# Designs tried in a protein design chat: VHH binders against o75319. Part 218

Target 1, 181 residues: o75319
Amino acid sequence: GNHIPERWKDYLPVGQRMPGTRFIAFKVPLQKSFEKKLAPEECFSPLDLFNKIREQNEELGLIIDLTYTQRYYKPEDLPETVPYLKIFTVGHQVPDDETIFKFKHAVNGFLKENKDNDKLIGVHCTHGLNRTGYLICRYLIDVEGVRPDDAIELFNRCRGHCLERQNYIEDLQNGPIRKNW
Short names: E, the ipSAE of ESMFold2; O, the ipSAE of OpenDDE; V2, 0.75 times the mean of E and O plus 0.25 times the DockQ between their complexes.

## First folded at step 16 (VHH)

Design X5 (framework vhh_4orz_3; at its last look DockQ between E and O 0.79; V2 from the best seeds 0.51)
Fold by ESMFold2, look of step 16:
Structure X5 (fold): chain B 181 residues (1-181), chain A 120 residues (1-120)
Amino acid sequence: as target 1 above (181 residues)
Amino acid sequence: EVQLVESGGGLVQAGGSLRLFCAASGFTFSSYDMAWLRQAPGKRREWVALITSGGETDYAKSVKDRFTISRDNAKNTVSLQMNSLKPEDTAIYFCARESWDQGEYYFDYWGQGTQVTVSS
């Protein structure tokens, strides 16, 4: 059978919209085949994701999936009207320049195509924290000129959990500005 | 060293069939889930099919009922039978190994890919 990702139950399913941005972060939704080992209150399906976004009076216009697998849910589990983008992102190490470029390109394309609405970019990895937080913060720092500590604080507060991996935090705070977008 | 080597790609006319193979070495093949993914020029890599170590299969909607993934644990191979091919199936096809270690699913090894070209 399918395994529930380790510590996945410990994280809030969906964060809050990050003010002044179009981002919202969440943990990976799990399709029905994972629910046998979950209590009803622990379930977080693709449908649950959209219900929770609606409860915040928000609307998703793009989902960026950073997981390095397709096991957790399939794009067809999402409403056909919401674009889905997979960016295979290696975990446990700072994403390479190609991955960062793909993320920035996707965000910039979304902002251009959605300048006349207020839809959000939903971003997730497995837990919606380390890879997700890194790439969102890298975008805010490199493209929007946000100070590293301000980007990290904003992400942590809106996600409801702090970035955990020291190598990601150190790269955001002390690493070079990336001009690849 | 873990190695995955794809073969069987080529040029085929629309409506035709092709069978891809992935030879695996350097690990206990029967213990791992295996997948096929593909990438068309200028497009993102997308998942095509999965076969678990126990032989359960799953498919992307775009290939369901046209493609069949299978494995031979005695020969350490995964294959992908592709029928009713369409020009949209043109891509480099990659074999990947999927692990469950460190608490999440992860495609930890990839082959070099084999080109499939479907002419209209």
Scores: ipSAE 0.634, ipTM 0.836, lowest interface PAE 1.5, mean pLDDT 92
Fold by OpenDDE, look of step 16:
Structure X5 (fold): chain B 181 residues (1-181), chain A 120 residues (1-120)
Amino acid sequence: as target 1 above (181 residues)
Amino acid sequence: EVQLVESGGGLVQAGGSLRLFCAASGFTFSSYDMAWLRQAPGKRREWVALITSGGETDYAKSVKDRFTISRDNAKNTVSLQMNSLKPEDTAIYFCARESWDQGEYYFDYWGQGTQVTVSS
């Protein structure tokens, strides 16, 4: 059967909107087949995601899925009105330039097409923390010119958990700027 | 060396059928969950079907009741029977191995894919 990702239960399901941005991070929602392995209060489905976003008086305009599988939930479990983008991103290692570019391109495209609203870019990996935090911070640093420590602090505060992987943190703080085109 | 080689793709008219095959080598095939993914031009790569090492299956809603994933552990193959094909099924179809590591699932190997074209 399907395994619940390790430590998945330890993380808040959904973070807060990052002030000054259109980003919100969350852990991976799990489809119904996983519920039999979870207590009711532990469940976090695609439906629960949208309910929690609504509770924050927000609306998702795009979901970027960074997991390296599609076992956790189905794209069709999402409303058709919310675009879904899959960027297969290997865990534990700094994303390569192609992955970074894909993410930036997707974000910029969204912002260009959504100037008339305030919909959010929802980003998640498995825990919605390390891969998610790195790419969001990388965008803020490279595209928005935010100081690395400010980006990291902002993400950590809004997500409710801190980036854990030292290689990600080190790359954000001291790594080179990645091209935006 | 892990290898996945897809075959069976081609051109078919709407309503027709195709059977895709994936030949696996270089690992203990029977120990892994296998999946089919597809990617249409200009679209994201999407999940199509999964079969566990235990033989359990799951499908994307868009292909449910039309596609059937199966495996033959003796031959190290995974297959995808596609019936009632639609133009929207046109895509490159990929065979993928799924692994569990570092506390999460991930596809660690893919084939080169096989083209499926469904004409109206």
Scores: ipSAE 0.209, ipTM 0.606, lowest interface PAE 1.3, mean pLDDT 93
ESMFold2 (binder alone), look of step 16: mean pLDDT 86; pTM 0.861

Design X6 (framework vhh_4orz_3; at its last look DockQ between E and O 0.02; V2 from the best seeds 0.00; counts 0 for: pae E 7.4 > 2, placed apart)
Fold by OpenDDE, look of step 16:
Structure X6 (fold): chain B 181 residues (1-181), chain A 120 residues (1-120)
Amino acid sequence: as target 1 above (181 residues)
Amino acid sequence: EVQLVESGGGLVQAGGSLRLFCAASGFTFSSYDMAWLRQAPGKRREWVALITSGGETDYAGSVKDRFTISRDNAKNTVSLQMNSLKPEDTAIYFCAREGWDSGEYYFDYWGQGTQVTVSS
């Protein structure tokens, strides 16, 4: 059924823009059918996402959904003006090279097409933390040449929660650079 | 009926150690990944440690090298050895079973928790 993900309510809905980047991370918004299982203050819908982004005086230009399911919300729940990209990403495991490449390719494509604006790349998994953080950091490390610890610290600070999984952290810190294109 | 029962919590001074236990029943224990979570007053419930059905372990950064999760499939138990405890480790600790649905992991069952208090 429509289970509220474990600990979903405990994570901040939306992080802050990562300075020097176009990234913003958030937890998965939940479609209306989940609201009956949530207190009003716990609700976080696709509409709520955009409201919160606007409150930060930002605008989303792309949403990358890393969840491995489609049960949380539908692309049709999003404004037509914001492209939606699904990259099925398994939890707990370090994303494979193909997943990393897909993410990098999407980001690079967006940046190429959006040089004339400051719209953000919104990235989320279930909690908008581990998978999301890994791929954003992987991009910063591999493509932007950021020191791994700096990338991790930046993400953690902006998301308002720290990466939790040691396999992700270890791979970011000591793992090989992955193909960028 | 799936049941998880935690034990082993208590009051300990900073730098001390505790060992938590979780007794599982009502399911094929050896087939599931198990975890410990904790929740401090006014804070979110956070993941602490995970042990797979295969015995692989992972830890939150905040407890890395201090805590050790283990399991005994013959006894249907999962344990958490906590060393070098800090006041920041004060929380209710929960044993949880990790389920999987439609490509997503989630903790579908957990116990009532056991209180761990670390005094400075």
Scores: ipSAE 0.033, ipTM 0.505, lowest interface PAE 2.7, mean pLDDT 93
Fold by ESMFold2, look of step 16:
Structure X6 (fold): chain B 181 residues (1-181), chain A 120 residues (1-120)
Amino acid sequence: as target 1 above (181 residues)
Amino acid sequence: EVQLVESGGGLVQAGGSLRLFCAASGFTFSSYDMAWLRQAPGKRREWVALITSGGETDYAGSVKDRFTISRDNAKNTVSLQMNSLKPEDTAIYFCAREGWDSGEYYFDYWGQGTQVTVSS
């Protein structure tokens, strides 16, 4: 069966746009087959994602899916055609340089192609927190020159939940600037 | 201690078939989603197939319709039937467990791997 991800219900579905950036973070939406296991107020479908983005007067221009699985939803489950990129990201460990490069490349490509609009890059892993927060912050630090503590604070505030993985936080705060390639 | 032990790898000619096995121990096997990953020389580890605790399956596009993942909860095994093998399927294949006790579902254990070599 389609098991609800552990603690998924405890997280806000969608954060707020991070001011001064093109990012918005959210937890993984769950296709309709999961809804049998959810109370109505707990549901967060691909349709719900897009409705919540519109409620913020925003529009998605790219979804970056960081999960290591395809079981939660597929691009065809999205209610609108929007560019979608899967970057298989192993959790619990600081992402390797290859993964960081792919994320930076995708973001930079999006910004170039979308320079004349204000569409957002939606980023999620399972909970929209640890892997998502790490890669967004790594981009802000390495590419935009944001101070680590400022990037983390901005992400935490806009996501509505704090980064939890100590090794991610330590790497962001004390680790080296990664090459942008 | 969680252990995943792969077996069944070997040398096979293109177009041939091979069946991989994974023996699992040290955890409640029936409660976990399981997967096969693979890694070719000089490439990153990639996902191949996944089977949920309830038996639902999913596959990478490159192996769809050629590979079949299955599980036997009575024997605590996961298997991967690989048909119509191509030289590009040459890799070390890893059995992996998807974590559920962590805050982010990800593969938290995998074995030492078993080598599959497909000659052209």
Scores: ipSAE 0.013, ipTM 0.320, lowest interface PAE 7.4, mean pLDDT 87
ESMFold2 (binder alone), look of step 16: mean pLDDT 83; pTM 0.829

Design X7 (framework vhh_4orz_3; at its last fold request DockQ between E and O 0.95; V2 from the best seeds 0.78)
Fold by OpenDDE, fold request of step 17:
Structure X7 (fold): chain B 181 residues (1-181), chain A 120 residues (1-120)
Amino acid sequence: as target 1 above (181 residues)
Amino acid sequence: EVQLVESGGGLVQAGGSLRLFCAASGFTFSSYDMAWLRQAPGKRREWVALITSGGETDYAKSVKDRFTISRDNAKNTVSLQMNSLKPEDTAIYFCAREGWDHGEYYFDYWGQGTQVTVSS
């Protein structure tokens, strides 16, 4: 059977919208097969994700999945009205330039196509924290011109958990700007 | 050293069939889940099928009922039988091992891929 990712239970399932942005971060929802390993109150399914988003009076317009597997849930578990985008992103290491570019391109494309609404870009990795936080912050820094510390603080506050990986933080604070094209 | 080597790709007409193979070495094959992924031109790599160490299978919706993943633990091989092929199935097909690392699932090793081209 499937194993629950380590420490997955320790993180809030869904963060808050990041003010001034269209981003919201969450931990990976788990398909039904994982529920056997969880107490009812620990369960967080794709359906639960959408319910929690709705409770915040928000609507998802795109989901970017940064996990490096397809084990946790399927795109078919999502409403057809919400596009799903996979960007395989290795954990614990700073994403490479290609990954960063893919993320930026996806976000920019969404924003261009969704100027007439206020739908959110949902981003998640396994815990919805480190990879997720890095790429969101990288976007804010490189594309929106936000100060690194401000971006990090904003993400941490909205996610309800702080970025944990020093290499990610260091790269955001002191690393070079990545090309936007 | 972990190695995955794909074979069996080629050119086929729409409606045709191909069988891909992946030869694994350098690890206890029978202990790992194996997967096929594919990357079409100008598209992102996407998951196609999974077979667990226990023999359970799963498929992407786009290939369900057309593709069949199987494994031979005695030969350290995983196969992908592809039937009713469509032009949109054109892609480089990759064999991958799904491992557990840092407390989560990863496609931690990939082959070099084999080209599948389906003509209309």
Scores: ipSAE 0.786, ipTM 0.897, lowest interface PAE 0.5, mean pLDDT 95
Fold by ESMFold2, look of step 16:
Structure X7 (fold): chain B 181 residues (1-181), chain A 120 residues (1-120)
Amino acid sequence: as target 1 above (181 residues)
Amino acid sequence: EVQLVESGGGLVQAGGSLRLFCAASGFTFSSYDMAWLRQAPGKRREWVALITSGGETDYAKSVKDRFTISRDNAKNTVSLQMNSLKPEDTAIYFCAREGWDHGEYYFDYWGQGTQVTVSS
């Protein structure tokens, strides 16, 4: 049987839009097969994701899935009108330069294609926190010139949970700017 | 040490079939879920199929009803039968092991891949 990711229940399902950006972060939605061990109020399905985004008066234009698996849900569980991109991102270590490049390329492509609307890029890993926060902050720092501490604070506030992994935080604060784009 | 070695790739005409094999060693094969993924040139890696340790299977929509994943725990192999092949199926195909790592599902080991080329 399917296992619920450790501590997944402890995280808010969906954050808030990060002001001045096109980002919103959330934890991984779980398809129906995971629900047999969840109370109704604990469920957070792909459909629930879109309902919660709509309740915030927002619309997703892209989902970037950073999990290192396809177990949790599949692209067909999402509305056909919302593009889905999987970037397999290893956990527990700072993402490598290739992963960072793929993320930046995906974001820049979205912004170009969606310059005439206000749709959001939804980003998630398993908990929507460490890998998600790192890559969003890395983009804001390297591409938008945001100061590291400002990017981290903005992410933490809008996600509703603070980045937890110290090696990610240290790399954002003290590591090199990646001049990929 | 964990090893996954793919084979069976090659050139095939559209509408044809191929069978891929993944030979696994260095772990208790019957205890792990196994998957096939693929990566076309200039494209991101995508999941194709999964088979659990208990034999349950799941497939990407694009390959459902055309591909069949299977496992032989006595031989420590995972297979992917690929029928009705299309040029869009052209990719390097990877065998992967899926574990439960740090409280989540995770593809923790990968093979080096085998090339499948489908001509029109």
Scores: ipSAE 0.713, ipTM 0.866, lowest interface PAE 1.1, mean pLDDT 93
ESMFold2 (binder alone), look of step 16: mean pLDDT 84; pTM 0.845
OpenDDE, look of step 16: ipSAE 0.775; ipTM 0.893
ESMFold2, fold request of step 17: ipSAE 0.656, 0.651, 0.668; ipTM 0.847, 0.846, 0.855
ESMFold2 (binder alone), fold request of step 17: mean pLDDT 85, 85, 85; pTM 0.854, 0.852, 0.856
OpenDDE, fold request of step 17: ipSAE 0.775, 0.713; ipTM 0.897, 0.871

Design X8 (framework vhh_4orz_3; at its last look DockQ between E and O 0.19; V2 from the best seeds 0.00; counts 0 for: pae E 9.5 > 2, placed apart)
Fold by OpenDDE, look of step 16:
Structure X8 (fold): chain B 181 residues (1-181), chain A 120 residues (1-120)
Amino acid sequence: as target 1 above (181 residues)
Amino acid sequence: EVQLVESGGGLVQAGGSLRLFCAASGFTFSSYDMAWLRQAPGKRREWVALITSGGETDYAGSVKDRFTISRDNAKNTVSLQMNSLKPEDTAIYFCARESWDYGEYLFDYWGQGTQVTVSS
């Protein structure tokens, strides 16, 4: 059977839109097969995700999934109108240059094609925190020229949880700028 | 050393069938969930099918009712029977092991893949 990711219950399901950006972070939604292992109030399905986004008066235009599996939910569980992109991202280590580039390219492509709307880029890993936070911050730093500490603070505040991995934080604060194209 | 080796790929006409095989070695095969993934030209790698150590199966919507994943624990193999093939099924198909590590699921080992080409 399907296991609930460790500490998954400890994190807020959905963060807030990051002001000045199109980003919103959330933890991985779980398909129905996981619900038997959860209390009703702990459940967070793809449907719940979209309901919570609507409650914020927002709309998702893209979902970027950074988990290294596809067990948690199916792209078919999402509305057909919302593109889904999978970027397999290994946990616990700083993403490599290729992964960073793929993320940046996806974001830039979305922004180019969605200039006429205000739809959000939803990004998630397992907890929607470390991998998610690193790549969003990396984008803000490398592409938007945001100061590292400002990017991290903005993400932490909006997500409702702070980046936990010191190697990610250190790389964001002191690491080199990565390739943008 | 963990090793996954795919075979059975080739050229087939639309509507045809193909069976892929994956030979696993270097680990206790019967204890792990196995999956097939595929990557089409210009597209990202996507999940196709999963079979648990207990024999439970799951499929992507795009291949449901056409593809069947199975395993033989005695031979350390996982197979993918592909029926009613379509041109959009053209891709490199990968055999993958799925593990539970650091409190989450991940594909921790992949094969080199086998090419499947479906002509119209």
Scores: ipSAE 0.634, ipTM 0.855, lowest interface PAE 0.7, mean pLDDT 95
Fold by ESMFold2, look of step 16:
Structure X8 (fold): chain B 181 residues (1-181), chain A 120 residues (1-120)
Amino acid sequence: as target 1 above (181 residues)
Amino acid sequence: EVQLVESGGGLVQAGGSLRLFCAASGFTFSSYDMAWLRQAPGKRREWVALITSGGETDYAGSVKDRFTISRDNAKNTVSLQMNSLKPEDTAIYFCARESWDYGEYLFDYWGQGTQVTVSS
């Protein structure tokens, strides 16, 4: 069967809304079939995600899924009123400019269409940390003009875990600002 | 040493079929999720299909209903049956092993790839 992702249990399911932004990060929710391998308190399903967001007095308006598979959950497991976008991101390397552009385009489109509400953009990869943190910080740096170290600190604090991949951190701190097409 | 060796690529007419094979060695094959990825000229590598250690499968939307991934744990092979091929399926196809790296599941080994070219 399906095994749970390595160290998935060690990460907080959902972070906190990042102040001054519309972002919230979380680890990948797991469809009910994974629950055979989890204690009840370890479960984090698509339903659990939405319950935890409501517990924070927030509402999701978009989910951006950075994983390369649908085996963890299917888009059909989400409320049909919440748009879902998959952006495939291969690992080990800093996302390329096309991937960064797709992310920025999705965020900018959301902000335009949701300027009259306070709904959040939920972003996840497998653990909701490295790829998720990189793309959120890249957006804040390139589009909002946030200093790299301030973006990283904000993400780490609100996610509840620090970015781990040094090549991502180094690119954010010392890499070029990417164009905002 | 971990090795993944792809074969079965070639030139095929649009609408045709092709079957790719991946021979795996140097690790406990039955314990790993396996995938096929592809890279078209001038584009980034993208995943195509995945098969878990338990045999569950998943497909990219562009190939769903046309491609079938399978595995044979007795022979340590992964295969990809590709039907109704289109020119946009032209790419180098890679067999890959999913990693159990700390903090994130990534592909840690892949082969040199096998070229698939679909003529109009």
Scores: ipSAE 0.011, ipTM 0.312, lowest interface PAE 9.5, mean pLDDT 86
ESMFold2 (binder alone), look of step 16: mean pLDDT 86; pTM 0.864

Design X9 (framework vhh_4orz_3; at its last look DockQ between E and O 0.16; V2 from the best seeds 0.00; counts 0 for: pae E 10.9 > 2, placed apart)
Fold by OpenDDE, look of step 16:
Structure X9 (fold): chain B 181 residues (1-181), chain A 120 residues (1-120)
Amino acid sequence: as target 1 above (181 residues)
Amino acid sequence: EVQLVESGGGLVQAGGSLRLFCAASGFTFSSYDMAWLRQAPGKRREWVALITSGGETDYAKSVKDRFTISRDNAKNTVSLQMNSLKPEDTAIYFCARESWDYGEYLFDYWGQGTQVTVSS
């Protein structure tokens, strides 16, 4: 059977929109098959995701899934009106330049196509924290010119949890800027 | 050393069928969930089908009722029967092993892939 990711229950399901950006981070929603292993109050489905986003008076315009599997939920569990992008991203290691570029390209493409609205870019990995936080911060640093510590603080505050992986933090703070094209 | 080797790809007309094979070695095959992924030109790699170590199957909506994933634990193989092929099924198809590691699922190994081209 399907295992609940370790510590998944410990993280807030959905963060807050990052002020000045179109980003919102959340933990991976789990499809119905996982619910038998969860208490009702622990459940967080794709439907729950959209309900929580709506409660914040926001709307998702894109979902970027950074998990390295497809087990947790299916793209068809999402509304057809919300594009879904999979970027397989290995955990625990700093994303490579290709992954970073893919993420930046997706974000820039979205922003270009969505200038006339205020829809959000929803980003998640398993916990919606480390991989998610790194790539969002990397974008803010490399593309938006945000100071690394400001980017990290902003993400942590909005997500409700702090980046945990030291290699990610170190790379954001002291690593080189990655190309944007 | 873990190895996954795909085969069976080729050129086929729309409406046709292909059967892909994956030969696995270097690990206890029967203990792992296996999957097929694909990557079309200019598109991201996407999940196609999964078969658990227990034989349970799951499919992407786009291929459901057309594709069938199966496995032979005695031969350490996983197969993908593709029927009613469409041009949009054109892609490199990858056999992948799914593992549980660091408290989450991941595809930790996949092969070099096999090209499937469906002409209109």
Scores: ipSAE 0.608, ipTM 0.834, lowest interface PAE 0.8, mean pLDDT 95
Fold by ESMFold2, look of step 16:
Structure X9 (fold): chain B 181 residues (1-181), chain A 120 residues (1-120)
Amino acid sequence: as target 1 above (181 residues)
Amino acid sequence: EVQLVESGGGLVQAGGSLRLFCAASGFTFSSYDMAWLRQAPGKRREWVALITSGGETDYAKSVKDRFTISRDNAKNTVSLQMNSLKPEDTAIYFCARESWDYGEYLFDYWGQGTQVTVSS
């Protein structure tokens, strides 16, 4: 199972910090065992992730991994100083309320613990787009009161790719605000 | 045609054990990661265990240390040994194949499932 994820090469590795937030989105980094199947310019390892973040004059303080597996990289591949959290997220459905709550809880906990620094929350699924964009936008809408169209536009611009799944977009635009007490 | 057929389910007393089997056909089995999922009455389908093509394993926290996933590439089978069963393990258990359309679907094929019922 060291198959390069389908369409993974088509996406920019790392987006830009979303202004006014602590979020940055990226596609899943791939450990070195995948590099035999990649051209040098296609490589994007955990080390490459951190180098690209530093090139933007930023620092990661948390990684939220929305995949089910550690096939792509292991938490041991990350610096010990960066907390890592895996949240179960099904890839073809709007995330359920439990998943949304776990994401909000993780973000709120991070902001509390990091109120005196400017470190970022890195969020990824496989492509860093649909599941990642949905949960970031859901947080901005529900917790920070951002207008749905503004959240989506901000994510799309900073990720460098537009949200693709219509059911996610429709739920963000027209679905209920998720009241997590 | 991809087919996954689960077997080995049944009724078992709490604290007991069962072993589930999944027979796979219609694809190069040794090239795919395989998983077990389950669906309890009135709940969403949840991931239980995964085994990679190379034999590495991962488990949901609720079953870790009680369940063991394994595979036999010569026989195209995936197994789930379930020990120390609890009533909350009652569910339909599904064998699933990893999707190569990563990011859209985690699994692209699964069987009809096999019922596991754990009585108090």
Scores: ipSAE 0.000, ipTM 0.273, lowest interface PAE 10.9, mean pLDDT 86
ESMFold2 (binder alone), look of step 16: mean pLDDT 84; pTM 0.839

